# VH-VL binders against CheF taxis protein family member MJ1615, part 1

All scores and structures are predictions.

Target 1, 255 residues: CheF taxis protein family member MJ1615, of Methanocaldococcus jannaschii (q59010)
Amino acid sequence: MIDKSSEIARFSGKGILITPKTLEKPLLKWEKLEIILYKDKIVFEFVDKTIEVGVEDIEDVGAELPKKVIDIAKSTLEDITYHSSIIIKSKEFGNVMVGFAPETSIYGKAPIDNFLRKLFYILLNKKEVKILYNAGENSENTKWENGFLTFIKKRIKDGLVTKIEYRLVVEILDNEDSKIYDIFSNIKDVEIEEKDVDGEIEPVLKILQVKDGKDIISYLYTKDKKVRLFILRYMVILLDYKYIGILRYLQETVE
Structure headers, positions and changes below count from the first letter of each chain, unless a header shows other numbers; antibody chains are not in Kabat numbers.
F, E and O stand for the ipSAE by ESMFold2-Fast, ESMFold2 and OpenDDE, each averaged over both directions (binder to target, target to binder). V2 = 0.75 x the mean of E and O + 0.25 x the DockQ between their complexes.
Where letters were taken out, [cut] stands.
Atom coordinates printed by the task and the answers are left out, and those that the model quotes come from them; centres of patches stay.

## First folded at step 1 (VH-VL)

Design c01 (framework fv_cixutumumab)
Fold by ESMFold2-Fast, scan of step 1:
Order: sequence, then structure tokens, then C-alpha cells
Structure c01 (fold): chain C 255 residues (1-255), chain A 123 residues (1-123), chain B 108 residues (1-108)
Amino acid sequence: as target 1 above (255 residues)
Amino acid sequence: EVQLVQSGAEVKKPGSSVKVSCKASGGTFSSYAISWVRQAPGQGLEWMGGIIPIFGTANYAQKFQGRVTITADKSTSTAYMELSSLRSEDTAVYYCARDLYEDYSYGYYMDVWGKGTTVTVSS
Amino acid sequence: SSELTQDPAVSVALGQTVRITCQGDSLRSYYATWYQQKPGQAPILVIYGENNRPSGIPDRFSGSSSGNTASLTITGAQAEDEADYYCNSRDSSGDHYVFGGGTKLTVL
């Protein structure tokens, strides 16, 4: 039973349930799928089954579909020109991937991107991070600032039209002051590097930006490694940084 | 479906340069990366670098940084690997390979390989 | 010397199971891919993304990974499996490939 008043987003189209066992089967097929997003859970309504998980059990977003699954769509004449995926930890099925695509490709990527913008908001908003902002490669600056991920309104030029879009930033807790660091715009490179975070060596995101001809290098630590993955997926899918650094290996093959 | 066709064998003198070509057919050239891997006689495989043709973005192994240049010509669906300041230890078979990324969990892999180009460096 | 370490040689009796191992710290972060190479031929992809087989690769080939170690297992080895096997992964930065030294499999 779905309460529409609590619904944040809905995707209507076709989908496929992928597990290690179903991937080995020749009878795997795309079928009608509704994806319904709430503040604390996500629901996948297939024709003959419903899978419901908490948002904390979402493991990945936007991973490429296995080629075998793409080939199945081609052989059954399903249009999946634009598609995406969500990997979940399901109590009924274990770890599974749900591939999904619009019923028609005539609207381009918009149906997928509109759903994923709301999903990334749920997955990333208010997540705690540590940041070492504008620290050069040879800097001995070890002062990490505590903050959280948030989204701000930004005016984006789309052709000849200016639209308002919510963009990811880092907000710093600085006693009486609040600071915003935009480390996800004007990106030249992104990599994962091991760095000292409060006395422990941890993998961190190293982000290189170029602003006004100057290099800005920032390091971002997330205690939850899934948050780091969600940031990388957000950058590839919604910010279109798919051809730089480590992000170039997260690009879509069907694009 | 996709095939990679490499240029013919080369014999070069020490200190010269060599440019090996890799022509792709049967797929959209810009939709994948091309990696270059070499193998000296009786030795193992060694990754040299790769290129994503749509952006002309090349990435090189540290050992070859400054000596190798990898380029792509989208109009001919051809990738190139140029190695300069050749030494006898650069004698090897040079392979190009299609570099695919299926997803982050599965990682990237080289699913289609050229037949290799033998480069001999001798005086 | 190599970031990914393989034993240089291994032998298996016809029809028996053999396990080829690859060890390196990058395998804690990145899955191994496995390539088969026969004399005079280009490498062939055998396993990618821990345990996925490309079309045309027999189901006797499987992969596994734990900690800093990845393994290629061949169950019921055949004479045609005699070849060099290379593991491949990313370095710690994620930006470069690195190959193991290769393992020569002899089928007795």
C-alpha cells in the first residue's frame, strides 16, 4: 500500500531484476516497472512482485548494465537507448541490480535524470564530510574542516534559456559562521588518494578545479564509503564529468 | 563485431621513434577507449597507456611518461602510439586493445585485441 | 618488482582443478581481470569483474577475490588450457593498469 502524499518521486517504464543467478539464465526479460521514492525507502513494483528497501540499503546508482542484459533487450526489441540502474540490498533476494529504462526514448535522458536528481538528493543531502580545501599537492596543511553535503540553487544556462538547478556543495560548520565550498564545478581531474585524516590513513577524493586560470586542489573524506561512490556517480550522471580522471571509467556505454 | 587492425612490423635504429597504428571497425570508435600493451620477447604484458578518442584524453604509465604519445583520429577511426628515443629493450610486440567499462562493480577490461605489431630495435 | 605478484609456473593433471593466484594491495580496491595467452597469439579475455565470463569462454573458468588476493580457477583442466595466464588490475590511483608477471600453466 502506497501513500501518495509521502511520495517524493516516481519512475514509470520497464525494468529488469539482475542477480548472479538470473544473469546466468537465458529467460531473463525486461518487464513493466514502477519505481517509487520516499524519504526513507524505495519501492520497485514489478508485474508479479514488489521489492521494498530502506534508502540505507541502496548500494549503487547508475552502474552500467551487463552487456548480456543489453543484448536481451536488443533481441526482444525493447528500446533501452536511455537506461540506468540501482543496486540494492534486498531481504528477499540479497544484493540485486534493478535496471530500468523509459517506455520510449523520444524524451531523451530527461525521465531518468529527473528521477535520479531526487534520488541523489535523498542519498547525499546532509551527509557528513571532512574537507581540506585549496590545499596544494605539496601542502603540509593537515587541518580538516568538518562539514556536510548540501544542495544550492544555481542559475544554469541551457542553450538560450537560463534555468534554476540544484547543485551539490560542501557546507562547513564554523561556529558562528557558515561557509560554502563549491568543489564540484570547473573540474579538471578527480582521483582517489590515501591521505592522513585525523591520524588515520584513509582513501579520500582529490578534486582538482581550475578557476580564473588557477589550480585549486581539495580533498574530501566521507566516513561512509557509499557516499563517496554516490558523489562520483552524481558527477558522471548529472554534472557530465564522465571524461576526466577516475570518472572517465564510469561513463555509459550506450550514450 | 569489433575488430582492431594494426600496422605492420617495423625495424628501427636506437634513438629513433616508431609510430604504430590501430584501426577500429565494426563499432562506434568514440564509444570506447583504446589501450596499448607491449610484450618483450619471452616477457610479460606491460600496459603503456590509453586514450579516450572523443576527448583526445590520453593517460600514460609512469615508466613511459615523456617517451610515449597516444593519439586518435576520429575521422579514420584510428588510434596511434608513438614511442621515441628507442632502445634495444623496446624490442617487443605492441598490442592495441578495446578498453571497456561495464560498471564500477565489475571494473574495466580489454575485450578485443589487435594481432600485435612487432617492433625490433637494432643497429 | 611487480605490484601484482604471480607464481611463474604451475602444473595440473588433465581433468583436475588448478588455482592460479594474483596478489597485490590494489586488489583490496579493484577487481582483477584475467587474460589467457598462447604462444604467438594475442591475449584473450577470460574473466573480468571478479567472476564474469565473456561469450565463448568455457564455464570451467571462474574467478574469486578476497583481501589482497585474486584467483583464477580452472575445473576439469583440458589440454587446450595450456597457456600463460595474466592477472590485470588498476594501481592504487585507479588511473593506470598493472599486469601480474604471468603464470605458465602446463597440463600434464
Scores: ipSAE 0.000, ipTM 0.388, lowest interface PAE 17.6, mean pLDDT 81

Design c02 (framework fv_cixutumumab)
Fold by ESMFold2-Fast, scan of step 1:
Formats: structure tokens, sequence, C-alpha cells
Structure c02 (fold): chain C 255 residues (1-255), chain A 123 residues (1-123), chain B 108 residues (1-108)
């Protein structure tokens, strides 16, 4: 039973449930799949099976499909030109990857991106962070500001037309003053660095932006391991920032 | 920094079994596959098998199927490799290594290795 | 299962470029991963996912992959690069990992 009154987003296409045992099969079959996102759960409707998990049991978004899955699809002429994945902790299967793709490449990647924007909203909105905004080199007097991840409405040019998108930002709630820091636009570089966060050395995300020819360096910290991962996935998938190697360090340093 | 800490050297008689442990220190087994790789004196690396603890799924190389058992205890972040019916040709250094599980199937990068456990099989 | 083949030995003069190759049918379906091993030490990861370097690996190391062949290239070889180099990948079933026989690199 699906409660459609609370539906936030839906993806319609094809998908595959991936486990290590799936890779033992000589042929991998992509089935019709509906993904339905609610405020507190996500539902995967395959032809012969429905998997439902709470959003807290989403482990990863946008991990690369195994090369064997991609290569078998090519050999069977299955169209997965545009694809993504969600890793979930299910009660029946443990941790599994759900690969998904539009029915045909004619749909482009927009159906995936539109679904993932809503999913990242659910996963990242109102999550607590600490930020050192515009912390120039050798700034000793910079104080960490407490804030939240949130999304703001932006008008983005798309060719000759303008569209409205919701973009991730940091909202600062320090000293009873509310500020918005946009650290996810015009990114030149991203690194992981060990920094003192309120007396403890922690891995932080170092983001270098270029705005009007000026370099802005900011550091972002979050205690929540999954929020760290989801921020990096958001940047790679929806902001077209490509640095896969950084994910290893972040997962390595979180306990 | 995560380290993989392996149990100490073992000297075993032919026909016995050995169980080597591999403990993750400074991190967890979450999102990692743990492989066991051995190296006989003067020889190359040989994959024996691996486990993905989050799936509770182990896979073994054909050569070792029926003789090797790989398990993991998630509560102690410790993986084990037990090799039975030992022969003199099982004399080797046994390594555990981790790989991130979402990359495990495509290119399997074993980014952190234990220092190795020497197992000597002699009469 | 598919075998991964490496030449047993290769030499390079200091400062020159060397290419170490790995060949096998499974490389049509899976990227090779490259490891460096010095005597008495555990292997270290050098290249993964075709051409990605872990933190701390010098930029003189690069990878390439085409058809059934993968290559590790060291541009401007240094004395410290003298080691055994192993490739690995999945076997033809995709369920098992297989290593190449290793290539001993001598820096002259």
Amino acid sequence: as target 1 above (255 residues)
Amino acid sequence: EVQLVQSGAEVKKPGSSVKVSCKASGGTFSDYAISWVRQAPGQGLEWMGGIIPIFDTANYAQKFQGRVTITADKSTSTAYMELSSLRSEDTAVYYCARGEYYDFWSDYPMDVWGKGTTVTVSS
Amino acid sequence: SSELTQDPAVSVALGQTVRITCQGDSLRDYYATWYQQKPGQAPILVIYGKNNRPSGIPDRFSGSSSGNTASLTITGAQAEDEADYYCNSRDSSGNHVVFGGGTKLTVL
C-alpha cells in the first residue's frame, strides 16, 4: 500500500537490484521500476517485488554502477546511457544497490536529476553544520559559525530560457543574525583537511570558490557521516563537480 | 587513519587448520569489503577470497573453495580467515586488505592493507 | 576464470618513462587496479579505476585501459620506484579477484 497523499517525488523507468550475488549471473535483467519518495520513506516498486525503507536507511546516492552491470547492459543492448543508483539498508536483503535508468535515452538525464534534487532536499535540508566562511590563508581569529544546510530558490539560465532551481546553501544562526553563505557555486577546488573544530581535530571539507575573480576559501564541518557523503554526492551529481578520490578519505576518517 | 591489525605469526603441522584475524582500528567495516591475499616465499600475490560484512556475503577463489572460510564480526570490526587441511605449500604471508564496497565490483581498490601474518607449515 | 598476464621484469633508466602492461579477457569488463610492493612490505595502492591516484601517490604514476589490456606508466622514473608491480581485476565471472604475476621494475 502506497500513501500517495504525502508523495514528494516519483521516478518512472527501469531498474536493477544489485548485490554481490547479482554479479554471479551471466545476464542481468533490468525491470520496470517506480521509485516513490515520501517525507519519511522511499519505496521501490519492481514488477514482482516492492521494497520500502525509511529515509534514515538510505546509505548512499549516486554511487557508480559496477562495470560488469554496465558491460552486460551493453552486450544485451539495454539502454542505460543515463543512470544512477541508491544504496539502501533493507530488512530483507541488507545493504543493496538499486540501479535505475530512464526507459530510453531519449528522456535524457533530466528525469534522474529532477528526482535526485528532491531526494537530496529530504536528505540534506536542516542538517546541522559548522562553517568557517571566507577564511583567508593564515586567519587565526576566524570563529566557527553554527548553521544548517538549506535550499534557496535561484533563477538559472538554461540556454535562451530561465528556470527556477533550488540550490544548497548554508544558513548561519550565530549571534541571533541569520545569514546565507553560498559555498557551492563557482567551485574551483575541493579538498579534505584536518582542522580544529571547537577543540577537536576533525576532517573538514575545504571549498575554494572564485567569485568576480576573487578566491574565497571556506571550511565546512558536519558530525553526521551520511550528511558528509550526501554533500559530496550532491556536488558531483548536481553541481557537475568531479573528484571521486575525495570520497575515500571522508569514509576512511569517519568512525 | 584506519589500520588493519593482524594476528601474530603461526607455525602449524600439515593437516591442521589456522585462523588469522584482521581488526579494523580507528574505523569500521561499514561500506568496505575485506579481502584475504596470500604470498608464498618469492611468489606473487594470490587472492583467496573476500567478505562484504554489510551483506554477510563471502566469495572464495576456486583454488581455495572448500578449504577456506572467511567470516566477519561486525561488533568487533574483525574479519577472520580460516584455512584447513594445511599443506607445506600453504606456507606464506597472509594479508587482509579493505576495498570500498561501492567500487568493489568495478575495479576493487584495496586501499588499506594489514602488515601480514606469516604462516609456516612444517613437520 | 581469466588469467592476467604481466611480463616478469622490466628495466628503465633514471628519469625515463616505463610502461608496465597487464593483459586478460576480464579487462574488457573490469578496470585494472595497480599495486606497488617493496621487499618485506605489504602492497600499496597506486592506481585504481583506470587512472585515479590515491592521496600521497606521485603524479608521475598514471593508468590506461583499452580492450583486454591495462597499463601502468611511470613518467620520469626515480630510484624509489624500484619495486614489484601487480595488477588485479575481476575474473570472467565477476565474482572473484585475480592478480597478475607481477612485474619487477629495476631502475638503472
Scores: ipSAE 0.000, ipTM 0.397, lowest interface PAE 14.5, mean pLDDT 81

Design c03 (framework fv_cixutumumab)
Fold by ESMFold2-Fast, scan of step 1:
Order: sequence, then C-alpha cells, then structure tokens
Structure c03 (fold): chain C 255 residues (1-255), chain A 124 residues (1-124), chain B 108 residues (1-108)
Amino acid sequence: as target 1 above (255 residues)
Amino acid sequence: EVQLVQSGAEVKKPGSSVKVSCKASGGTFSSYTISWVRQAPGQGLEWMGGIIPILGIANYAQKFQGRVTITADKSTSTAYMELSSLRSEDTAVYYCAREDSYYEWGTYYYMDVWGKGTTVTVSS
Amino acid sequence: SSELTQDPAVSVALGQTVRITCQGDSLRSYYATWYQQKPGQAPILVIYGDNNRPSGIPDRFSGSSSGNTASLTITGAQAEDEADYYCNSRDTSGEHLVFGGGTKLTVL
C-alpha cells in the first residue's frame, strides 16, 4: 500500500492509455482515472488496472491531447466530450498516459493545472536547480559576480549587501504557504541569457512575469538539461497555448 | 514552400568567433524549431543545437555548451548560430534545418527543410 | 562517442534490395529519422517516425524499428540511390538529437 502521508497531489477524472505505435485502428474508451503523485513515483489507477511509473521514467508532460488523437477518440467514443488533459510519456513503456478533467468553468480546469504544477516541482526537485533571484522591473539591485547573483541593495538599518540564492528543495513542495508555487504563473516573456555561474558560462532562463501589476524578473539555472526541457515545456503548458508554443501544431498561426 | 537561405562562406583565425545566419522565406518561421548541424570534411553529421523562435528558447549539444549561442529574430525570420573560441577542428560546413515536431501518434521530430550550408574554415 | 551505430559502407546490385541498420539504446524509446546526402549537397529527409515516408520520396524506401535497431530498406535499388544515409534520433536523455555515423551506399 502507498502511504497517504507521502502523497503530494491527486487528480480525479476520466482518462485513457494511448500507445503511439498502436494508434492504427484504435478502439479508445474513457474510464474513471485517479492519478496519485508521490515524491519518487506516479500511480495511475484505472477501474480495471493500476500502472506505477517512477518519476525518473517520465519523458515528457503536456497539457492537451494532440488534435489527431482527439479526432480519433471522438470517432470511437460515445457521449464524452473532450476536456483539458495531461499527457505523460514513459521511457519504460513507450506509452502516453492520458488524464482529463471536465471543463465546466475555470474551476474545472484548475485541478489539472495544479496537478501539473506539483508534478513539475517533483521533477525539478529530483535534479539540482537554482532559482537565482526575483527582481522588480528596472531594478539595478542585482548583478553577476563570481558566478553568483548578488543583491546589492542595502537595507537602511543594517547597511549590508546580501548575496541571494534560491534553491528548490523537496520539503517546499509540501508547504501550501510557499510563494515558490507562483514562480511560473503570469509569464509575460522568456529569454535565455549566457551568464557566468561558478566560473562557467551557462544558459540561464530569464523569466518575466506580471504579478499585482508589477513586472517581476526571475532567473532560473540548472546544469541538468532534462530539467531545463521540462521547465520550458511546463512554461508552455501554463501560457496561453493559442498565442505561445503550440501554434504550429494547431495551425492557428498566420504566415 | 519554405526555403532556408544561409550566409556566405567564412575564413576565421583560431580563437575568433563566427556568426552564421539562416533566413526563412515562404512559410511559418517562429513556431518551428530551427536546428544547426555541422559536418567536418569527410565526416558525418553532428547536431549542435536548436531554437524555437516564438519562445526564445534554445538548447545545445553538450559538446558545444558554453561555446555556441543560437538566437532568432522573428521580425526578419532569421536564426543565428555563433560559435566562439574557434579551433581548426571547427572547420566544417554548418547547416541550418527546420525541425517539425508533433505529439500526435507519439512525439515526432525531423528536419524537413535544410539550408544549403555555410563553409567555415578555421586556419592560422 | 556515437550513441547511434551504423556500418560505414554497404553495397547493393542495381534492382536488388538493401537494408541499412542503425543501432542504439535510445531507439527503444524514441523514433528514428533517416536522411540521404549526396556529394556536395545538404541532406534530405527520406523517412521519419520509424516508417513514414514524406511526399516526393519514392515508395521503394521504407523504414522499420524493433528494439534497439532501426532499419532503412530500399527495395529495387536505383543508381540515383547511391549516397550517404544517416539515422537520427534523440539521445538516451531525450534532450538532444544525435546522428549515426552514416552509411555509404554503393549501387553496383
């Protein structure tokens, strides 16, 4: 039995299991699905089967079923309309695991978005990542020195210059009060900058957010390229997909 | 019909940098991945990295990390690859290629349109 | 080192069938793509997603994949098929693309 005290997040809805190489003449059916996320694994509980996957075996995460899969599913399913879903791919199975939530309102979509956010944080926590700094628009109070961001703003009372480094740790994931849950929300723009990190020139993600009417700049660094790709995909998932990363796949772009 | 037009041949000295351009015409640019692949004389193809222009996000092969920078200008439909600290071993033909990728029927990734290549010679 | 392994050369008689293979652990998880390159030219796509042929590629070209091995088959080879053939896939991490070393096909 899985101990509920180790449970990070849970999704309840409808889902299907899709194998990319078996989509020829598919017979797809939706069934009740519970997805339970732990620090080291994810469990898919269908009515008639349970599938357990280590988080290290998750290859890709997406928010929507591909359009062609939706079209095929609609041709084989009765009385079920498509709603927001999760796509997860595994090295071990070569399968795409699918879950979805009914879209009755923004509230109906929120559970799947929250589950994806927790899943991303689990993946991030399995690799070394530095969330280097959040700064305000037009701020000159941070700069790169000796491979680190240094906060150069002196506080009136203590007169000190502080070196600031944020690190994501597993324990933060269990804290509902953690402000770190907001880091990838309200994204306005994303850029890659080459920065000196520990004496090496490394790509650092510069994330621009708008929160409470203010521009916030976050720098995110990781030596793990797998985590970098998941960060990029997760940001695309949380952005308006019609405007951002999936325009080509939906053919909702103009020449 | 999309074409990728690359900048002309370059001759560089060791220790310098080279910046190669790749201009897309006749189709959508920003939402495709633009990859850079090189080929040294008599050698095979080697992937260097790629960028998705609409996201401003690039990734690089480990061998070139810290020496290569891939950027894109959406307003001119042009991608750039800059390679620094050049060595004689960097003498090669550098190709840009448009990558298609989908999540339908699985994750597909393939370079369907290629530039004609830019010869970069590094010699003292 | 090469994560995808190809034999450096293969020969086939005009009109006969040849199979070019590509081996690597990442092929268990990721699809193979094949490119043809003639001397002095950029590569062209001949197979993607293990077994899909782009429009304009002759039907004598086909692909398959099983386990850690992907194959490109040319049935009824023609003189114009003489070229270098490269397989391409993701590395084991799934983050980067990697090419095989290439196979030079000679049509006798």
Scores: ipSAE 0.000, ipTM 0.409, lowest interface PAE 15.2, mean pLDDT 66

Design c04 (framework fv_cixutumumab)
Fold by ESMFold2-Fast, scan of step 1:
Structure c04 (fold): chain C 255 residues (1-255), chain A 124 residues (1-124), chain B 108 residues (1-108)
Amino acid sequence: as target 1 above (255 residues)
Amino acid sequence: EVQLVQSGAEVKKPGSSVKVSCKASGGTFSNYAISWVRQAPGQGLEWMGGIIPIFGTTNYAQKFQGRVTITADKSTSTAYMELSSLRSEDTAVYYCARVEIDYYSDSYTYMDVWGKGTTVTVSS
Amino acid sequence: SSELTQDPAVSVALGQTVRITCQGDSLRTYYATWYQQKPGQAPILVIYGKNNRPSGIPDRFSGSSSGNTASLTITGAQAEDEADYYCDSRDSSGDYVVFGGGTKLTVL
């Protein structure tokens, strides 16, 4: 195995491997699972087998588990109150969903969220984007800026308690100084819109924020369709955004 | 706790057949597979094949295909292994074992409970 | 079909650590299972999956896996650990079980 110091994150719990074939098996069950995340790959260690794929073969994170899989947990008295999923592209099985849940529910969703924070870091960090910041009505900003996605340490006030959170932003390099656009805070809605990107009509993320009572509309373009999906999953799962626009996009993308 | 109870020792002539039984006692193997493993005197373990009783699906090792037949009777919780065209090289202890199934590939994983073995001697 | 290779014999002094290895290409995909067999007895399950112990197996037994190699480690070997140890796994197709040749452990 790779040097333990290169291991980014590890999830220990129970899991289930889901394909069309396994869904038809009456003996399908939840079993011990360890998920190990490295910079360039993810490894799923089941009781009797290991599945290893490059991170480029991760197709989705946080999709709903099939009802049959949830029913199996109920019938075998497995607690999956808190659970998630990862879909991977396998040469042998095609698209495969790995469902997973902590050994116990006493820690809430924290074990899942801690693992997924590191996973989204791998999936989104340093991904190239184009942004048209604050380009709503009456804006003079009509020119796309080149940048990349990054995570910054942010101090969030939650009532009387201040907590440290690592949050996704867009970073633009400008004459040796970096410029940060925080377009993922105070989000009111997100949708897909077709827009001109350097002479070509492309689907872009339209992100509406409300800051100090004012609407800020920004457009974010990514060439990779999976990066758009991962941004939306990150927002729903780790930022707890439940807007209708996001739900519509996720339904269309995972169909 | 489940125990696997095997039939008694057999002495057979070359060219004949033998049928060994394996009965679950104190439980059932409805959610498990049963494997058959043999061991010749002073030799290692050799997998012959297995069955998933609830479905009647069988897998046989290539060396035994055409000579071995594995069956199960759910009403008596008993699995059987029949080996035909016996040769002196078939002299061995024959074990049955309960197996956890890999639900992803429908294959065998590990053998958690073993029978005590049935000695089969093939001699003229 | 996949072949699993074990050294035929290994020795360890009482109270010391011994490592028994199993090697084969199928171990890159499937974990080895380990069984202990004493003379005149049926095998018993010792380790399954990467490093799981059945109830009743002492915690001095552990498993590990890396690449095409799986290992059974006995930390602080006892006299009663003297036995033959077999690994098994699935063949390259995943449909059939294959055993290693077995390793005879002598506790000195």
Scores: ipSAE 0.000, ipTM 0.531, lowest interface PAE 11.5, mean pLDDT 84

Design c05 (framework fv_cixutumumab)
Fold by ESMFold2-Fast, scan of step 1:
Structure c05 (fold): chain C 255 residues (1-255), chain A 121 residues (1-121), chain B 108 residues (1-108)
Amino acid sequence: as target 1 above (255 residues)
Amino acid sequence: EVQLVQSGAEVKKPGSSVKVSCKASGGTFSSYGISWVRQAPGQGLEWMGGITPIFGTANYAQKFQGRVTITADKSTSTAYMELSSLRSEDTAVYYCARGLWYSSGYPLDVWGKGTTVTVSS
Amino acid sequence: SSELTQDPAVSVALGQTVRITCQGDSLRSYDATWYQQKPGQAPILVIYGKNNRPSGIPDRFSGSSSGNTASLTITGAQAEDEADYYCNSRDSSGYHVVFGGGTKLTVL
């Protein structure tokens, strides 16, 4: 039995299980799905099966669904106007894509985005990074700082309502003092470049921000390549940076 | 509209390795497969292998097992094909192509322009 | 030798119908896909999923299949149809792609 008291987030809707073998089956169809997120695991409850994996076995979030899967929904009159996906490494099925969509499009993307905010928190919070902050062409800054990805509470006023949003930042610990770098706001460009990271040539994220008319270029290295992918997915899906630099290649509009 | 942009021509010595890149522009290829198909001068098309980035799995034709490695970096929408222990018989045009792996016939619907690899001493 | 077999050459008179065949046991389970290749160019997809045409492919191209054989038919062949034609499909495992040896079409 699933312990509801430890549940961090839940998505209720319709879903489809995608593997190389199931895509060849004529009976592949969208079915009822519950996705339940815990601190250390994610559970996919289909009508006839349950798939449970550790969060460390999540491989991708928000990848484009195969055309056949979209065509199946159209042919069966399923409304998947808003949809997303999670790719997991399963011991039973190998690598698997779970497509999911809300029961109704009346709430737009909100049901998906609300679930994904909690998922990205689990996937990105406290992940180790190295950062070279404000290190543009005219900068002689070549020393990487060790830090962690974290989320900070921001209060955003929207008319008469104050919203609390958690925003991704880089936190550096320096002699008991915490320093925060906000490199994910006011973004003009995102690229990947090879750079010397402590004696090794590594691919790093190059993020260009514009603040008060000034260009700020920062480089971010993640030891885990999946963390880099999750950052880019987070930026496209939840920060709406869809058409800049490398991010334009991560999302395809369903035609 | 998705385009596949391949790296430039290579001239290699026997016994060396070559790594060719294939970058998808105008959309993600994570839900599609990327196949590598070669064609020696005056010869037919030969499938070397492919990767389905959605699953992180690569499959290789038996002839190339042990010599070819196909990888993908989803964050850059780029696939790579590395062929080692090069021989003169590996002289060919190497194509990357987007694979509709979810279709019965595995159609390759979008093709790169090809990368010429010449193996000579 | 390939797991999918095509005749190496075929000729057709301008305006006449030609049929190019592809044979292999995997075609009992999987559809054939057909490509056109002109000298110095990458292949172009012309037929997939038995008889589907991508946008931009003329309606004179059609596909059919029966048992272990798939066919590409060009009805009313034109001079620009002169090219090499390849079939592909999956092998028996379903995970690998196999090409036929190709058929050179000459339009007389």
Scores: ipSAE 0.005, ipTM 0.491, lowest interface PAE 10.4, mean pLDDT 84

Design c06 (framework fv_cixutumumab)
Fold by ESMFold2-Fast, scan of step 1:
Structure c06 (fold): chain C 255 residues (1-255), chain A 122 residues (1-122), chain B 108 residues (1-108)
Amino acid sequence: as target 1 above (255 residues)
Amino acid sequence: EVQLVQSGAEVKKPGSSVKVSCKASGGTFSTYAISWVRQAPGQGLEWMGGIIPYFGTANYAQKFQGRVTITADKSTSTAYMELSSLRSEDTAVYYCARSPEYYEEGYYMDVWGKGTTVTVSS
Amino acid sequence: SSELTQDPAVSVALGQTVRITCQGDSLRSYYATWYQQKPGQAPILVIYGENNRPSGIPDRFSGSSSGNTASLTITGAQAEDEADYYCNSRDSEYNHVVFGGGTKLTVL
């Protein structure tokens, strides 16, 4: 039974299940794969098996595929990206990586990007954060604001194409009004810094933006350690900030 | 440049625990994974586990699961490895080393501490 | 967990080429990293990501891999290359690491 009524996104293409056992086989190969994302679960349909996990069991998105797995793909598939992967906690296999690539090079990486945008929406939307907006080291602003990660529509130019995309922002509830802080646009640098968060020293994301020639430094804290990872993966994969500060550490092997 | 400075030598009795520290200086502590690797006298290198301080994720080799705890104190840029229920065969030099967790070519450890000698004897 | 196998000892004449091998199933999927260790010292990284050298490592060191085997090659061995050499790679879990048993290189 296929129930598509609650389907959020679908990816159809080639995939590879990467576990210690499958990697031992000389004839490991990319096979037909369909990935179906629902609000509360993700399903990986291979030809000979189906793997279903809750979204809370997604451990990572966009971890680099092993080089030897990429080499196998390049011999049979024209279009492969280093970060087309999802790591899940599976009952059958433990922690496993699913690599995926498009069926055809005609549409390039767009099917992967479209699927990942929906996935990051599920993983990041409504997650609690604390923010110090425009609060560099010499600022008087030392009071954290409580908020949530959310997505807003933005008009984005991608070469010759202009499209509407949903982009990550921070929303603060302020009595009668909500405030939106856009800290993920015009990024010049990203660092991790130790900072006092409500009396405890915690690692926070320090994001430097340049707007109208002015530096804006903001600090973002989240308690959820997987959300910390997903924010950085989102920035590298979908915002292409791979060459800035800490993001180069995570993406030093990306060409 | 990042340097890793480890705590001094320890002599422990069987059944006790030891906590070795590794302080990073000269770089951003939270951006790298810190691995713990031991070497018994005349033996090879053995990976015990590692932690990524920013993500708080610690991973342990199966052999040490349940006896080893790896933590990080971001405020002091210090990683810790605590080994409990010590036995004479835990006598070794314990190294901390920096590695990129998500490197596609596998983990490599480019900066090493000088090692901490732990001797377990009665 | 997967193990990596190295020969315990190899020897090479001064100025000659030597190949140190590392074998294990994890090497089908992950590149080997190579370390040099001299008595009383911490290991130093000599090769990572199959054939990349850190700054300061001489170009006589190179790496290669095929199937379940990785190799460290030293062309024109020098006396100072006498040391223990260790390979490592990822274990059965992505965040786990395994070391080979080490190879003692003697330069004759």
Scores: ipSAE 0.000, ipTM 0.462, lowest interface PAE 13.1, mean pLDDT 80

Design c07 (framework fv_cixutumumab)
Fold by ESMFold2-Fast, scan of step 1:
Structure c07 (fold): chain C 255 residues (1-255), chain A 124 residues (1-124), chain B 108 residues (1-108)
Amino acid sequence: as target 1 above (255 residues)
Amino acid sequence: EVQLVQSGAEVKKPGSSVKVSCKASGGTFSSYAISWVRQAPGQGLEWMGGIIPIFGTANYAQKFQGRVTITADKSTSTAYMELSSLRSEDTAVYYCARWGYDILTGYPDYMDVWGKGTTVTVSS
Amino acid sequence: SSELTQDPAVSVALGQTVRITCQGDSLEKYYATWYQQKPGQAPILVIYGKNNRPSGIPDRFSGSSSGNTASLTITGAQAEDEADYYCNSRDSSGNHWVFGGGTKLTVL
């Protein structure tokens, strides 16, 4: 039993609130910021104000900061070597970007990634999908299976260290029997294609995996377009699938 | 520097359809949002719609809803605009333009690179 | 469009300052972008996001916004600035884009 007010994750560092109007200011300051994630809401505590929105009003995660913001940080010697962003829906200004960074870069990317793992769990867990698993070109399997996104506990060995990480998968539940499709490991390519999904032409994710020397092609449909965006952001940020297929275009601003 | 290369001029009869292409060239294809804008002789600019190729999302101005279809082929870096049920008042120069992204809205707010235009003449 | 209103014509003497205005209710929420179009040519972007200039646009071009009005200012107008100028912004829904009717600038 989880109390809705119970804290799931917290990020402590510095941040900046960005709107189209605030970008016209000659000086933009990074302020002390606490980000507190709950099951159904996220809270941004700045020194002089608190912004609270439901998780349904999160529009994007991990978009690149505007160049002006990065340039001002460099000129004021503000350390934002590791940073990220969250875009939220505002009643007055539409979308608002919260940029955030740890107070110090000595802990690397870990403070950001640890927070984002919990955030992506909230954004993606139990979201409905349709999947065509292992349905390579000219496959006779054209029937979509209904399922949902979930996270499974995975033991990952890195050198002498074994760590537990929760990884995104697709689960199909029929009665009490569950079937898990891992389509987010060993990825060779990712594309967007238009496909017939239950009688309607829809854009779907096409994911190519290589497993035991064989190509496995799967198609994933999400009714909510934001869920598709969050999947792509998750793949780039937490799975480090950068510069492959369509994912390369989400990193165009890097270079 | 990215250039947008449009297909050549078309002469069409009323009631037919026209499909104009717009190919990104001279640079790496990105997740460009492509906008279509037309201009009738001696008249102003009119936005028709656009598509974000990476998401397969198309958005159309109300005036053209039901008559215009905007598509993109990521593999060839080419966007298309098809206008059906042509009338004489559809005679115009049709431009494609790349939208620059406004990060805050997650949607394009300005058109930074323009094609040279495709003249479409609708006459009997 | 009636959504964004521009004066159809304006004149300026060589070397003087001119201001072209765009009015619409949506401009209270969204910035206008400005495009220059010369006869027989495609439009080019001159100002976006209130007062940002693309690479290659001279610094005599600037933008401003106040309430429901956006303005394009050309300080020290030159002969090559003679063109049609269009403002562009989101409509009231925020999901579509609309152009102003255009302003023909004559440099005397």
Scores: ipSAE 0.011, ipTM 0.465, lowest interface PAE 9.5, mean pLDDT 82

